# Ledger of designs, part 18: VH-VL binders against q96il0

Target 1, 167 residues: q96il0
Amino acid sequence: APERGAERRDTAPSGVSRFCPPRKSCHDWIGPPDKYSNLRPVHFYIPENESPLEQKLRKLRQETQEWNQQFWANQNLTFSKEKEEFIHSRLKTKGLGLRTESGQKATLNAEEMADFYKEFLSKNFQKHMYYNRDWYKRNFAITFFMGKVALERIWNKLKQKQKKRSN

## First folded at step 1 (VH-VL)

Design e3g (framework fv_ebrasodebart)
Fold by ESMFold2-Fast, scan of step 1:
Structure e3g (fold): chain C 167 residues (1-167), chain A 121 residues (1-121), chain B 108 residues (1-108)
Amino acid sequence: as target 1 above (167 residues)
Amino acid sequence: QIQLVQSGAEVKKPGASVKVSCKASGYTFSSYGISWVRQAPGQGLEWMGWISPYTGDTNYAQKLQGRVTMTTDTSTSTAYMELRSLRSDDTAVYYCARIHDQYPGRYMDVWGQGTLVTVSS
Amino acid sequence: QAVLTQPPSVSVSPGQTASITCSGDELGDKYAYWYQQKPGQSPVLVMYEDSKRPSGIPERFSASNSGNTATLTISGTQAMDEADYYCQAYDSSTYYVVFGGGTKLTVL
């Protein structure tokens, strides 16, 4: 018989990696922060007797996690690339090289970086507004299905309790 | 449809002040800056400055520093440009334009219809 | 202060290729932009980020930026292309938008 807790290591389309839970996990498992998104992924436990409604909720939560990880991985990449480009351009304007005499990367002070931060926030304002809207909508949907699953579980427990009393 | 609609023509005497309005529609007002550009009769485009409706931050052309003030009213999606101590050489068509603030560049994609300000007599 | 230099006028025959140049130190490491202005009208963005064309601008418009010189090229020039053309750059040291002096394109 194969190991029941066989692990899967997949990479999301944006380069966000998926983590591997312990082999004997019987509950949802929270992993270390992802290298690219800096978010902690959740591996969802799949019960042997998962209902269709429970499956829909789990898939919705998994889809939302993948969407969220992809968004932040891309945002962090964009920030890093634009920051590097900004520093490169400012050093060129000052007539300085990209590296110091010791071969280390040349840097700008906090006062000089304030302009980049202002420009980055202004440029990405609408993108973050749409992200917040979608994040709210997704969390509302998850909460709604969590409520449905809770009601299903309550009803099943009442059914089982009734049958036990009749025996 | 994205539009910038400006206030009507003004005639002013030297030493007076003028305040031009620019009403935005068809987009999220706080997501883009507003730039002001003027053009004297038969002359080229002269940049005056820009303002961010989100932060209230402004950048003014050195030649106009101390005479110009740019403001916004987010409740009405309207930008304003006030120019004080008017001179005859301030006679120009004044444009507002939506500015993209993306390093390493800034540019204007949507322009108002222009407001003629005449400084005479 | 930054300066962008354009020729004051350019003349071409209908169907010929027009080239309008814009020179300045800022163009060596910053994007060039181009605006078209017809008499009595507001400027219209025709090219952005050196070589990109906005929706609605004919494919006969193209642009490049090499060294300190940006060039707007109009292939198969039409009478409707008669206008003043302005180049623009961004001076990151002052945060100023800088315009060229403008070029009057005449199609004869």
Scores: ipSAE 0.000, ipTM 0.455, lowest interface PAE 18.4, mean pLDDT 80

Design e3h (framework fv_ebrasodebart)
Fold by ESMFold2-Fast, scan of step 1:
Structure e3h (fold): chain C 167 residues (1-167), chain A 120 residues (1-120), chain B 108 residues (1-108)
Amino acid sequence: as target 1 above (167 residues)
Amino acid sequence: QIQLVQSGAEVKKPGASVKVSCKASGYTFSSYGISWVRQAPGQGLEWMGWISPYTGDTNYAQKLQGRVTMTTDTSTSTAYMELRSLRSDDTAVYYCARDSSYELYGHDYWGQGTLVTVSS
Amino acid sequence: QAVLTQPPSVSVSPGQTASITCSGDELGDKYAYWYQQKPGQSPVLVMYEDSKRPSGIPERFSASNSGNTATLTISGTQAMDEADYYCQAYDSSTYYVVFGGGTKLTVL
């Protein structure tokens, strides 16, 4: 059983049966938040006549999604474990038990938790900077390929119109 | 399974250049950085530099700045480290190691090492 | 030139607890990592982000990082643990990865 007073996020549980787009969907489909990362996965629509450029864009977006989900799943796990270790250490230093007299989970006040957040942010500062740099570069690449795909679609429409006019 | 497989041992003369390869498999190559670390016979580990296969960005150890170049070929999931103007004190086993693009400091998988001997 | 300082050697009897320290300014605000290297082999990550153990590493390995000193602890040390151990951190001034000088663990 989960510990009493544990914070619960209002999120739908993730799973294969829950992340199932409608049959013959013509849209990208957004799933429920992942159990570990709390990010919503995107199921990308694959056209029957997907071009090599469209495939490259889709795979780039899928790879970026997987990278992003793995980062936040690991970061959330790290945060939770280090937070609990910090709380237990500080309570032990104060000569306090892990539980109050009422049997509830003992906690630290906001001022004490500020020390933990400062340390956590300091230790993870460069990790977050590299993550942000990669995130921006990945989004730049995705935007660039989205532009290329848009131009390809415009060109194909123009070719189709010319064919109709000549026939 | 995740593996990094390096090129074979090389013997070079002083002043020559060497290029060591590191072929990655079992993971998305562009999602993790690659560090290069060397170890002279009987000595400790010395970090040489890092490269991002996704961004192409590099960061080289100051001692090697100007002599080392790190590159990647994403189509073959291969990282390369070229060291120029070789000296006898460059004799070492050269390792490639995987760093997370989210965690620059940790090296969770290592290549088998490439012995580079510099002698006349 | 390593910024992280380790004892050059530590000796322990089988079944005893081995403790290997690593000291440096970088450890005060950066994560510590530990690697095991056996003769003729590549380094193996045994501890990451101060105190976390990778899958496949025995539970007898543990670590901590307090102030400017990181410690690798091997409880119930076995003959198979005989190896060189290296700590690692990030150098905030240069943005370089820094390794300790290494500690030879002898199990006698």
Scores: ipSAE 0.000, ipTM 0.531, lowest interface PAE 12.9, mean pLDDT 81

Design e3i (framework fv_ebrasodebart)
Fold by ESMFold2-Fast, scan of step 1:
Formats: sequence, C-alpha cells, structure tokens
Structure e3i (fold): chain C 167 residues (1-167), chain A 121 residues (1-121), chain B 108 residues (1-108)
Amino acid sequence: as target 1 above (167 residues)
Amino acid sequence: QIQLVQSGAEVKKPGASVKVSCKASGYTFSSYGISWVRQAPGQGLEWMGWISPYTGDTNYAQKLQGRVTMTTDTSTSTAYMELRSLRSDDTAVYYCARTPDYYESGFLDYWGQGTLVTVSS
Amino acid sequence: QAVLTQPPSVSVSPGQTASITCSGDELGDKYAYWYQQKPGQSPVLVMYEDSKRPSGIPERFSASNSGNTATLTISGTQAMDEADYYCQAYDSSTYYVVFGGGTKLTVL
C-alpha cells in the first residue's frame, strides 16, 4: 500500500482542522489549518545525518511555529469569547432575546459592533506590537541560521568532491 | 539538561483538594505543552489533560471535567494541577510530562519523577 | 472515545525477540508512541512517531504502525528490558492523548 497518511474522515468542522502528516514522509509536510490559530502546521523531516547546526535550525523553526501557533490560537479564542460576551451583553441591554422567532442566533449590526472592534484593537495594540517585533527577530534568526546551514552544506559538498578525487 | 521536578507526596482526606507542582528547566517553557498523567497502584497510565503555557489553553479528560484545573506560572517555569473533591479512587502517582503543543501527535518526551497522592480517612 | 488494546503480558528468553502489539481504530490515522516503565520509576519514551528512536535508546528497539496495529519489537532481549510497556496515540474525536492498558514484559 502507498505510504500515505490515514484517509480523512468527514467529521464536524473541528475535525477538518486537525493535522495528521503522511506516514513515513521523507519531506516536510504541510497540514490543514489548525482549529484555533487557523495556521497550517509544518511537520519537519529529520534526515539521518542531521548536523548539530541543522538540528538547531530545525528546532528554531519548530519553536517559531509553536510560538506563532500559540499566539494566534490565544488571540482568536480571546476575540471569539469577548465578541460573544459583548453581543450577549448588548442584546440583554436592549431587552432582546438571544434567538429570533425563526430560531436563528440574534446578531448585532455593523454599526453596533464598531464599539467592540475599536475596544478590542485598543486593548490589544501593545500585544500586537510585541508580536510583530518578535516575529521580525525570529525571522531574522531563522534567515541567519539558514545561511549558516547553506555554507556548511557547500563546504561539505566541496570536501566530498575532494575526497572522491583522492579515492 | 531538560528536567521536570514535582512537589512531594501528599495525604488527603476525601472531599479535600490537592495541588501538585511541576517545575521545568532546560528548555523554553512557553514552547511546549505540559500533560498530566496519573497511575493508580498496580494500574496503567491515565491521561488527565494538558495545558499550553503560552496561551493558557487547556484540554481535560472527560471524566475529570469540573474537578481538575491546570495552570502555569511562566515567571517560574512551573505548571500546576489541582484536583478537587478527592475520592479514594483518586489515590495515584501523578506525573507531569512535556509535550509538543500539537493536537495530532501529543507525545510525552520528558517526565517528572511523580507525586504520590493518597486519599484516605 | 478511542481504546488501545495491548496483551497484558509477554514472556521471552534472553536473546530472543519480543513483540508487543497495540490495536485500535485511531492508529491508522495517527502516530504511535511507546513508553517503558520500570517499578518505582517514571515512564521513559522509547519510540516516537511510529518508528523513530530517541537518542540513548538501544538499537535493539524498533517499532512499526501498520493499519490499526502498532508493534514494538525488541531484538536480542536483555534482562534490563524487563518492564511494563505502554503504547500511546492521539484520540481524534476528543483532542486528547490515549494510552494502551500496558504490557508486562518478562525475561526469563
């Protein structure tokens, strides 16, 4: 049988967001968007003769993915929770029920939601600034180590050519 | 070196609460989740739940929902597990363990030494 | 909720190959992991992502995961390998870790 991941089952939307890399993969694998962060995870391939520098780069990329995943999962959950609390509070203040006569979930219009969006952005401004700063720092570090790994691989290729000629 | 060090053994009365600590060192605390696993005397491993130190997100085993709370203190790189309304069948060794914050894999690569919690009269 | 089934015990002679199985519907979709636990000690990860071995684990340990059955194989079994072994997978229906019931390996 082909070396593929298990066949996906059609489940609730939350199940579609689960990440399951293909079995016995020899390459990096990109999964479906995560349930909470809505970001696609990457499962990194580990070569048999991974150098310490290559391992450091891979771990840095994995840690950066986890950091990014955790930030957006937290941000999206906080946003959704506070949005629901705001909508519920406003509907209660207006004397409206949480459901319409048709059974649909009651919602606020765009004008009513403007206050929530402004408050949320203001409240989270500093958090997003720190995220952007750390994102640039992490990308710089990754790029730097990618350069080091590239130089190591070039050097090793040159050594291998010399060794083959010496044989 | 990566290490998880847990608080000492405790003896509790039925109906009491217990809070076990797990201090992590040797890695970036916020980059990995912490799972809690318990083992009753002579029995197998039972997963209790996990927490993300970065987001504070938790996922608890269904049978413990409402009785367990997991928290972290990133300033001290410490995870906590509080179990309330203790019963005699909660007598077990409680372990913390490090896990990637991945929903699809969830393996436990480094384990604490375990904390024996005895619930008796 | 997922259930992982392991034989309660396996016995082998020193130098023989031990095979411990773990069966469950979730295994076809997810990576399998294996833990070794000796009396009075914490579990130790011995195999991860179906077939990968952590640094420090002897080459005698290998594993596979085919269909709904994961297998831990210990070649040239030694007395020091005597322990309880637990398989683990991720339960896709509940978003949490599930353990097998454990297998006691006896080396006689």
Scores: ipSAE 0.000, ipTM 0.455, lowest interface PAE 18.3, mean pLDDT 79

Design e3j (framework fv_ebrasodebart)
Fold by ESMFold2-Fast, scan of step 1:
Structure e3j (fold): chain C 167 residues (1-167), chain A 124 residues (1-124), chain B 108 residues (1-108)
Amino acid sequence: as target 1 above (167 residues)
Amino acid sequence: QIQLVQSGAEVKKPGASVKVSCKASGYTFSSYGISWVRQAPGQGLEWMGWISPYTGDTNYAQKLQGRVTMTTDTSTSTAYMELRSLRSDDTAVYYCATEPKYYDILTGDSFDYWGQGTLVTVSS
Amino acid sequence: QAVLTQPPSVSVSPGQTASITCSGDELGDKYAYWYQQKPGQSPVLVMYEDSKRPSGIPERFSASNSGNTATLTISGTQAMDEADYYCQAYDSSTYYVVFGGGTKLTVL
């Protein structure tokens, strides 16, 4: 089932969505972005005769998705909280309120926000490096097993055709 | 084991609201959506809506738009369904159930679990 | 909008084959599911994805979906099979869950 455009197109109350159920066409479904991680989850279709190798690949993809969701949900939450704390602290230091005279949320200039980004990146450098390392390892494993599954499916199709001729 | 346990029966006056809970156990709560289905006495099954514990996204039956709200609390693995402006024709057994319905090889089971049901009686 | 039509009742003698039909346009595009419900109990999934049987459901239960008609078949029907049976599908456009009106199976 096709997804909507690149930018958010959902209108109220149409921001509500549920994951597509299995269809007779038997394919994977992509859900809406998670509120915390901002990543779209994938609901994997389980074929009628899933092999042990196909199961291993699907489990690896599901585990990688869960790991990825948790990492980004935590990272985004930490970023948002520290950003708000930084802005609040800097506005207090300037003697300014949290809201402008027009009622808008008070903000810092680009140079001041650059300080926050530098501090955040520096503080989280090691965490991000370990994430990238694990991400590469997981993608390598997934790619490797996808190759194995492809070869197995080719072999099984050949076996199926030969057995059908015998019957 | 996989299980959905719902809150107890309720008696409400017309115009009141009711909030039914559904506590999930035995699986990863955020991985599966929760549907709410009701059944009036002697009648068939009527779908009310669906919620993703993963995203918080909801999808409600058209006839209940504006009266129903579905929420989840991932820390307690509990889903909630609140129905407002109750009428006598809202008298029904309310069920929560997992969605989508398919065989989950991770659990070795068909992933279709239902709560025991919650009777909501609306009377004066 | 979308509607699934079932006969209101079906009667069979013990040991005979029961057949319950479910018709609707969405069945041509979407999977059929079947639920068994006994008085005072929650529905129990007895068939899913047109023809698949969940673990724990007896082999005498089978189902098919051809064109716009899904059929639940119970071979060698037993007294314990007496229940209301509901078919279910998903609306092709909205993905709303659609239930049939239900069929009361009586085993005499």
Scores: ipSAE 0.000, ipTM 0.452, lowest interface PAE 18.5, mean pLDDT 78

Design e4 (framework fv_ebrasodebart)
Fold by OpenDDE, second read of step 2:
Parts: sequence; C-alpha cells; structure tokens
Structure e4 (fold): chain C 167 residues (1-167), chain A 120 residues (1-120), chain B 108 residues (1-108)
Amino acid sequence: as target 1 above (167 residues)
Amino acid sequence: QIQLVQSGAEVKKPGASVKVSCKASGYTFTNYYISWVRQAPGQGLEWMGWISGYSGDTNYAQKLQGRVTMTTDTSTSTAYMELRSLRSDDTAVYYCARDLYEGSWSFDYWGQGTLVTVSS
Amino acid sequence: QAVLTQPPSVSVSPGQTASITCSGDNLGSKYAYWYQQKPGQSPVLVMYQDTKRPSGIPERFSASNSGNTATLTISGTQAMDEADYYCQTWDDSTGYEVFGGGTKLTVL
C-alpha cells in the first residue's frame, strides 16, 4: 500500500527567519517582518547558565511566537487568496477582463471591496475569537513567568552581594 | 511526520465510563486544538467537542454536556476524552483530530479511531 | 443549531462527473469543508474553505459554494473515489462544528 505521505499542506513554510543574530549577542534580537505573517520574529537569547524558570519562559515565548507566526501566515495567505478570488469572480461577473486596456491588473472599487471585507470577517469572526482567547492566556502566562524570572534574578543578585560582603 | 495515535478498542457496560487517549506527534502539541468526533456504526460523523492544546479550554457539544470531559497532558502530548454514563447509543468509533486554522478551522490530521462498544 | 443536509447517496459511472450537494442555513456566509471516508478508514480532508484543494488531493476534486449550498464535484470519477463524503461547517452561535449527514458515492 503506497504510504500516503501526509503531504504537508502548503502551510506557509514556518519561515524560520534566516536572520541569524550575531553569535556574541547577549540580548533578544528582533528580525525583519516575516514575509508571510508580517510579524517580526524575536530571536531569543539563551544564557549559558539558563535557570529552569528562564528556560520555561523562553520555551513558552518561542512556542507562542511560532503559534502566532503560523496563525498570521495562514490568515494572510487565506485573506490574499480569498481577495484574489473575489476580485476575479466579480470582474468576471461584470464581463471585465483581469487586465485593463492599459495592461494593468484590474481592480474593484472601495465599495465592492468593502463587501469582501465584511464577508471575510463574518466567516472568520467566531473562530478568530478562540484564537484571541488563547492569545491573551498565552501572553498572561508569559508575563507571569517574566515576573517570576525577574524575582529570581533579584534574589540571585542579593545572594551574590551577601557572599561578597562576607568574604 | 504528524500522527495521532489513539488507544485500543474498549468494551463497556451501560452506566460505565470510558477514557480514550490520543497521542500526538510530529508537531507542537500546544499550538493546536484537538477535536473529538464520533461515528456510530453505519452513521455519520458527530462532533463532540474541542480542547485547546495550550489552555485546556473546552467546548462540548450540548448533547454531551455533563457526560464528557476532555483533558490534555502537555508533557506527553496526549489528549484524553472521557465519556461517562455510557449508553448503548454511545457505541461508536471515536476519532481525535487536529484542528488547523487557515483563516478558518479544519481537521487536517485524524487518529485511527477507537471503537467503544457499550453492551449489557 | 446549524444543520447540513446531504443526499444519502449518489451513483455515477466511471469517467462521469459526480456532484454532491450540502445545504444549510447561512452556509454562504461560512466556509464549507469536505471529507472523504473510505470503509474502515479515518476521514480525509479533500476540500477546505469552500473551493480550496489540499495538497495531495487530485485535481478532479473541486468544490463551489452558491447561496446556501456547497457542492463537491468529482470529474472523471474513478472506482477509488467510492466513499462516504461529509460536508462540514460551524455554528456561529455556539462555535460547534457541524457535519452533514454524509453521502455515499457509488461508482457503478
């Protein structure tokens, strides 16, 4: 039986931004906007002595970023495809070609495009709310862990100062 | 390769509970929702509910409210569906499916199914 | 709750075009999805967002949505296309996923 290779849907390639931060960077780097999601990816710094809490925060941030990148890449792709199909179908219905007499891509007016946006939003509204809910929860969790990491760092600094005063 | 592997077939008595597992692999489990769909013998597909792989938030079909519980274990990338107070009409193949968002939701990967038989 | 209605069965001769309809209230304002299920197998997504075909699905599969009716079309139907086909959408009020009753496609 031929292995039905689960052909990856043309999910927008997880655009691993080929942006490589400088090797010596001790900071998070923000890359250029991803071509699919239009979101700026963050390259997270990994400390040599990363604590378990810092690692957990980093992983959560990375997973959340990947989730967001995938969501918006797919959303933008869907939007672009639907928009193009809408334009083509509307032009066809009008008996218009895809190109003007001047050879330019034929476009619809703002009013006709408003109908597209309304329809698109209507189709996606309820499902988008589920994403938004998880988005807020993820960000809340990230913020919470950021606070914990900050406290851990303060505590570690205080311990180091005490040890230096005792020597 | 993305896979959803479900637990084996179950035989239960009326009034009992069943818990089906769905182990996900090949993707970041917490980035997706899991839906459960059942199919009675010779019948159509019936959506049971979804669970967030991240938050554990759930939405159950109204018909199953109070009897179904969906859970996840993020450490093992496993989704669970528990159905309580089993009846003969709960005899079905139960599927887990990954929900993919591409401007809308679809089920792109499915488990192999788990037959649950409820017999006296 | 949204209800999707499909014909229980459709028969087609090899090489002919099969059409499977799915009707539902306000289906035109939502996306329709189509799944193929062969006996003893899990469902497979064959069409998404009304008209879009996943990778690996043959070009003979197409779909349209007009008004409150989605249609799956299989051109040049083959024996391997014999299966149950389900349409799917969602209910906006509840967020529930909704399947059609399914259509058995027989290739005669």
Scores: ipSAE 0.041, ipTM 0.656, lowest interface PAE 4.8, mean pLDDT 86
Fold by ESMFold2-Fast, scan of step 1:
Structure e4 (fold): chain C 167 residues (1-167), chain A 120 residues (1-120), chain B 108 residues (1-108)
Amino acid sequence: as target 1 above (167 residues)
Amino acid sequence: QIQLVQSGAEVKKPGASVKVSCKASGYTFTNYYISWVRQAPGQGLEWMGWISGYSGDTNYAQKLQGRVTMTTDTSTSTAYMELRSLRSDDTAVYYCARDLYEGSWSFDYWGQGTLVTVSS
Amino acid sequence: QAVLTQPPSVSVSPGQTASITCSGDNLGSKYAYWYQQKPGQSPVLVMYQDTKRPSGIPERFSASNSGNTATLTISGTQAMDEADYYCQTWDDSTGYEVFGGGTKLTVL
């Protein structure tokens, strides 16, 4: 499904398109901010000898990035759409046109906009609460697997040290 | 063992819709994309789109935009591809394939294929 | 949009080296992938990330990718290698996957 916004997109409104970094990178690559989420995607370098634990950690980080990108892209699009609808609705009730005599977009005063922000935050409170909970759980899982990978690397280093001394 | 098992062959009339399923097993479904690729009789491979096993995010080939919908059911590790307003030139074998979006293993495992015949 | 061009057919005698080319704008700046398809069967990944060979694929399969052309090379070609071969890459602006038109390899 196409997204609404500055222009139509090929992705579903609820989703974020698969980002497409240069695949020949020898290191992690950080891309430009996504148009919808405003978050920079990270392309993770895959070593030729990646262990199963390292792969699990990388995939968990990639999945968390995708989840985070999708949440904020959807939230930002919803915010923008509802903000425009609120402004248009209030201008209509005031009997005002959508544009000023100079051709600029007509805007509401800060007090009226404060009402919108309060309503939006209240409406989305539960959603943001679940987001924060899931973010915490994901960070815990990432930290746990980072620890496992670190222990694996220490063990392998000890094995290599012993092997080098016997040769 | 990693396996993708597709639904059986379908015969449809022009204007009908078809929905093909692809059941994944042997790996964590939500860590991979599923791509759909079709092949008309005697022709080459044509990519149709991909769907994320995690987010459900999709990207469809432009020529199919508006006629194709891809979905997933994570509880059953199944991907679906629905093609609407079928034409005779939609007659093809439809494949699902596992797509590792990091680029290490693009389309490393393929389903057995589902023949969809559109006949007047 | 990326377009990949392959020769429709290539013929070699058993034991000869077969070369199948795949051409696309700046293909060497992207990863190329290769698939083998035998009649009535699903495609099988034979080369990934330009030069890497999956477990179970014979060492006589090799590949390169530079400039605008990726090449799949089969040394000591055997009758069992007779199949259609497809190259694949992706369009980094859209995330679209792109296949070449396929090459029929005939051995005899």
Scores: ipSAE 0.000, ipTM 0.457, lowest interface PAE 16.9, mean pLDDT 79

Design e4a (framework fv_ebrasodebart)
Fold by ESMFold2-Fast, scan of step 1:
Structure e4a (fold): chain C 167 residues (1-167), chain A 121 residues (1-121), chain B 108 residues (1-108)
Amino acid sequence: as target 1 above (167 residues)
Amino acid sequence: QIQLVQSGAEVKKPGASVKVSCKASGYTFTNYYISWVRQAPGQGLEWMGWISGYSGDTNYAQKLQGRVTMTTDTSTSTAYMELRSLRSDDTAVYYCARGTDYFESYAFDIWGQGTLVTVSS
Amino acid sequence: QAVLTQPPSVSVSPGQTASITCSGDNLGSKYAYWYQQKPGQSPVLVMYQDTKRPSGIPERFSASNSGNTATLTISGTQAMDEADYYCQTWDDSTGYEVFGGGTKLTVL
């Protein structure tokens, strides 16, 4: 049955896949790796009594996940496209066809591919630098809000205890 | 009282678009999903897709991809469903329905009154 | 293609037990839900998470879900129970949510 449903949706050329958590779950659900980004999405449990601060934290985590998936889906697509173009260019220069006589896709050796990897990384250096900076900032913000949520829960628990003990 | 109130009946020609609204009240709109379900005359229920009241994330049935768009306006607690390039076989009552608790149920516990969309040549 | 199969109709006399089945591949590994729809009205949730009954739904309604078959059971069936009944579950082969074809319950 893996050929149907979500797999069929995931083959959409333009898209970021959507997934549904298991029905019998009351916790965060971790999905299979996305076809394009290769990242495992987390689908967050939303309690009915979620506080505004808890909602803000969840929103930040969801936005960070979407940002991260979008970045890597685009990066992987660009990498695959440029890799294919590089291989075709090199094979053309060598006078070789894109397919072997058996119909298989022609490939380059690891030494030849090393040139592509170096060029790709150099070309995308600034983009990766900004990604790392933003990734760090986002994780710092998430940690900060996780701390605020924890303090709010402690404070609420202490308030409850104080009311119980005070006459 | 928890309610979903939909916009009124529409009559459209083939090729036109229709946009149905679903206004929520009595609960925290951003904590729930809104699904759209249609029912052709004398036929069963057909799920069209859902949208998160929180993120605006959507998931559409394969049959309707490219023709349907679901949106929300959190400031008015309203969900919208737009269906384009209407065909005669799109004639149906269109329902919005609230999905209960994000992971635990996904039952449709509150339904709108339905909006009849008639597509005639 | 619909993955959930229901009988088109079930007939029962008042006071008898009505049984409506819903069959789907490995349905017992998922939650099943049941809806009641009367002519000209919106569907009403009557059972959720296989066996649970919403507030306001009579104790006469019960349900089970095991293997490939979910069953809605109405004990001491009354005239007011006459309606179309739909089962629903999650199925990613057609886009996550799937309804059965519906069963018309006639009480006479």
Scores: ipSAE 0.000, ipTM 0.457, lowest interface PAE 17.9, mean pLDDT 79
Fold by OpenDDE, second read of step 2:
Structure e4a (fold): chain C 167 residues (1-167), chain A 121 residues (1-121), chain B 108 residues (1-108)
Amino acid sequence: as target 1 above (167 residues)
Amino acid sequence: QIQLVQSGAEVKKPGASVKVSCKASGYTFTNYYISWVRQAPGQGLEWMGWISGYSGDTNYAQKLQGRVTMTTDTSTSTAYMELRSLRSDDTAVYYCARGTDYFESYAFDIWGQGTLVTVSS
Amino acid sequence: QAVLTQPPSVSVSPGQTASITCSGDNLGSKYAYWYQQKPGQSPVLVMYQDTKRPSGIPERFSASNSGNTATLTISGTQAMDEADYYCQTWDDSTGYEVFGGGTKLTVL
């Protein structure tokens, strides 16, 4: 029985940005835009004495970033595929070839493309609504944990100052 | 294997409540929405609502507002649907279904086996 | 609220092409999805995003969506294709998922 090759869903490869920040960096680094998502990945700094709260914040930021990267990578891929299909379909309907007489790729005019954009946005509206809702919740959670981490850091600094005054 | 496994059949009296569970496995639970769909005997599919596997945000069908509550337990990858003030017309097979993800929309690509809820006096 | 209308039944002979329509306001501007349900079974996604076929669904299944009508087409219909078919979309104003009334496909 021929192994029905699992058609690899053209999921955009999780482009782990191969950008490695310098080992001695004490700060978050912003990488170049990912080729699929066009989002700039952030390499999060891991402190030597990372608190459990800082670790939780970092993980939440990282998970949210990965979620965003995957969303936009797939969205861009879908957009590109559907755009190409739209162009091909429209050209075919017009009785036009995929290439001009000069050998260039045939294109549609701005008005025809406006119809594509409108349709694409309409068809993807629900997906974007779900994304936006969860994006807001993720960012709210991140902001909340940022506040907690800030308070923890202030408290730790105050304790250290008190200990230095007592010695 | 990606699957949704629902709780067993329920028999309830009018005015009672029922809570159906849907356990997800084989995928990242928090990356998808779960929808609940019911089907009365010999009738079509009726969407009841959805819940975000991540945020727990919900959207309920207007007809069921005030009577339905959807919840999730991310630690067990389980979705719950509670329907209150049961009526005879709530007799149906209740399905959980994996809804859209954040990457590609497949609508309801994975379905539970269904849970029969019978409301009888 | 968006409403999807399907014919209650469609009959086809084995080997012929079955066509199931789903009509709704501005349905062509949204994605249509199709589900197959056999008696006593859960629904199965057979088409998504108007024209896309999930893995494992036979090539004889195709779909289109234009204007106010989505169409599921089954070429070379087989006895195993006898089932209820449901179209689905969403309502932009409410975010509700909307199913059609379903179509019983009989293979005679």
Scores: ipSAE 0.052, ipTM 0.695, lowest interface PAE 4.0, mean pLDDT 86

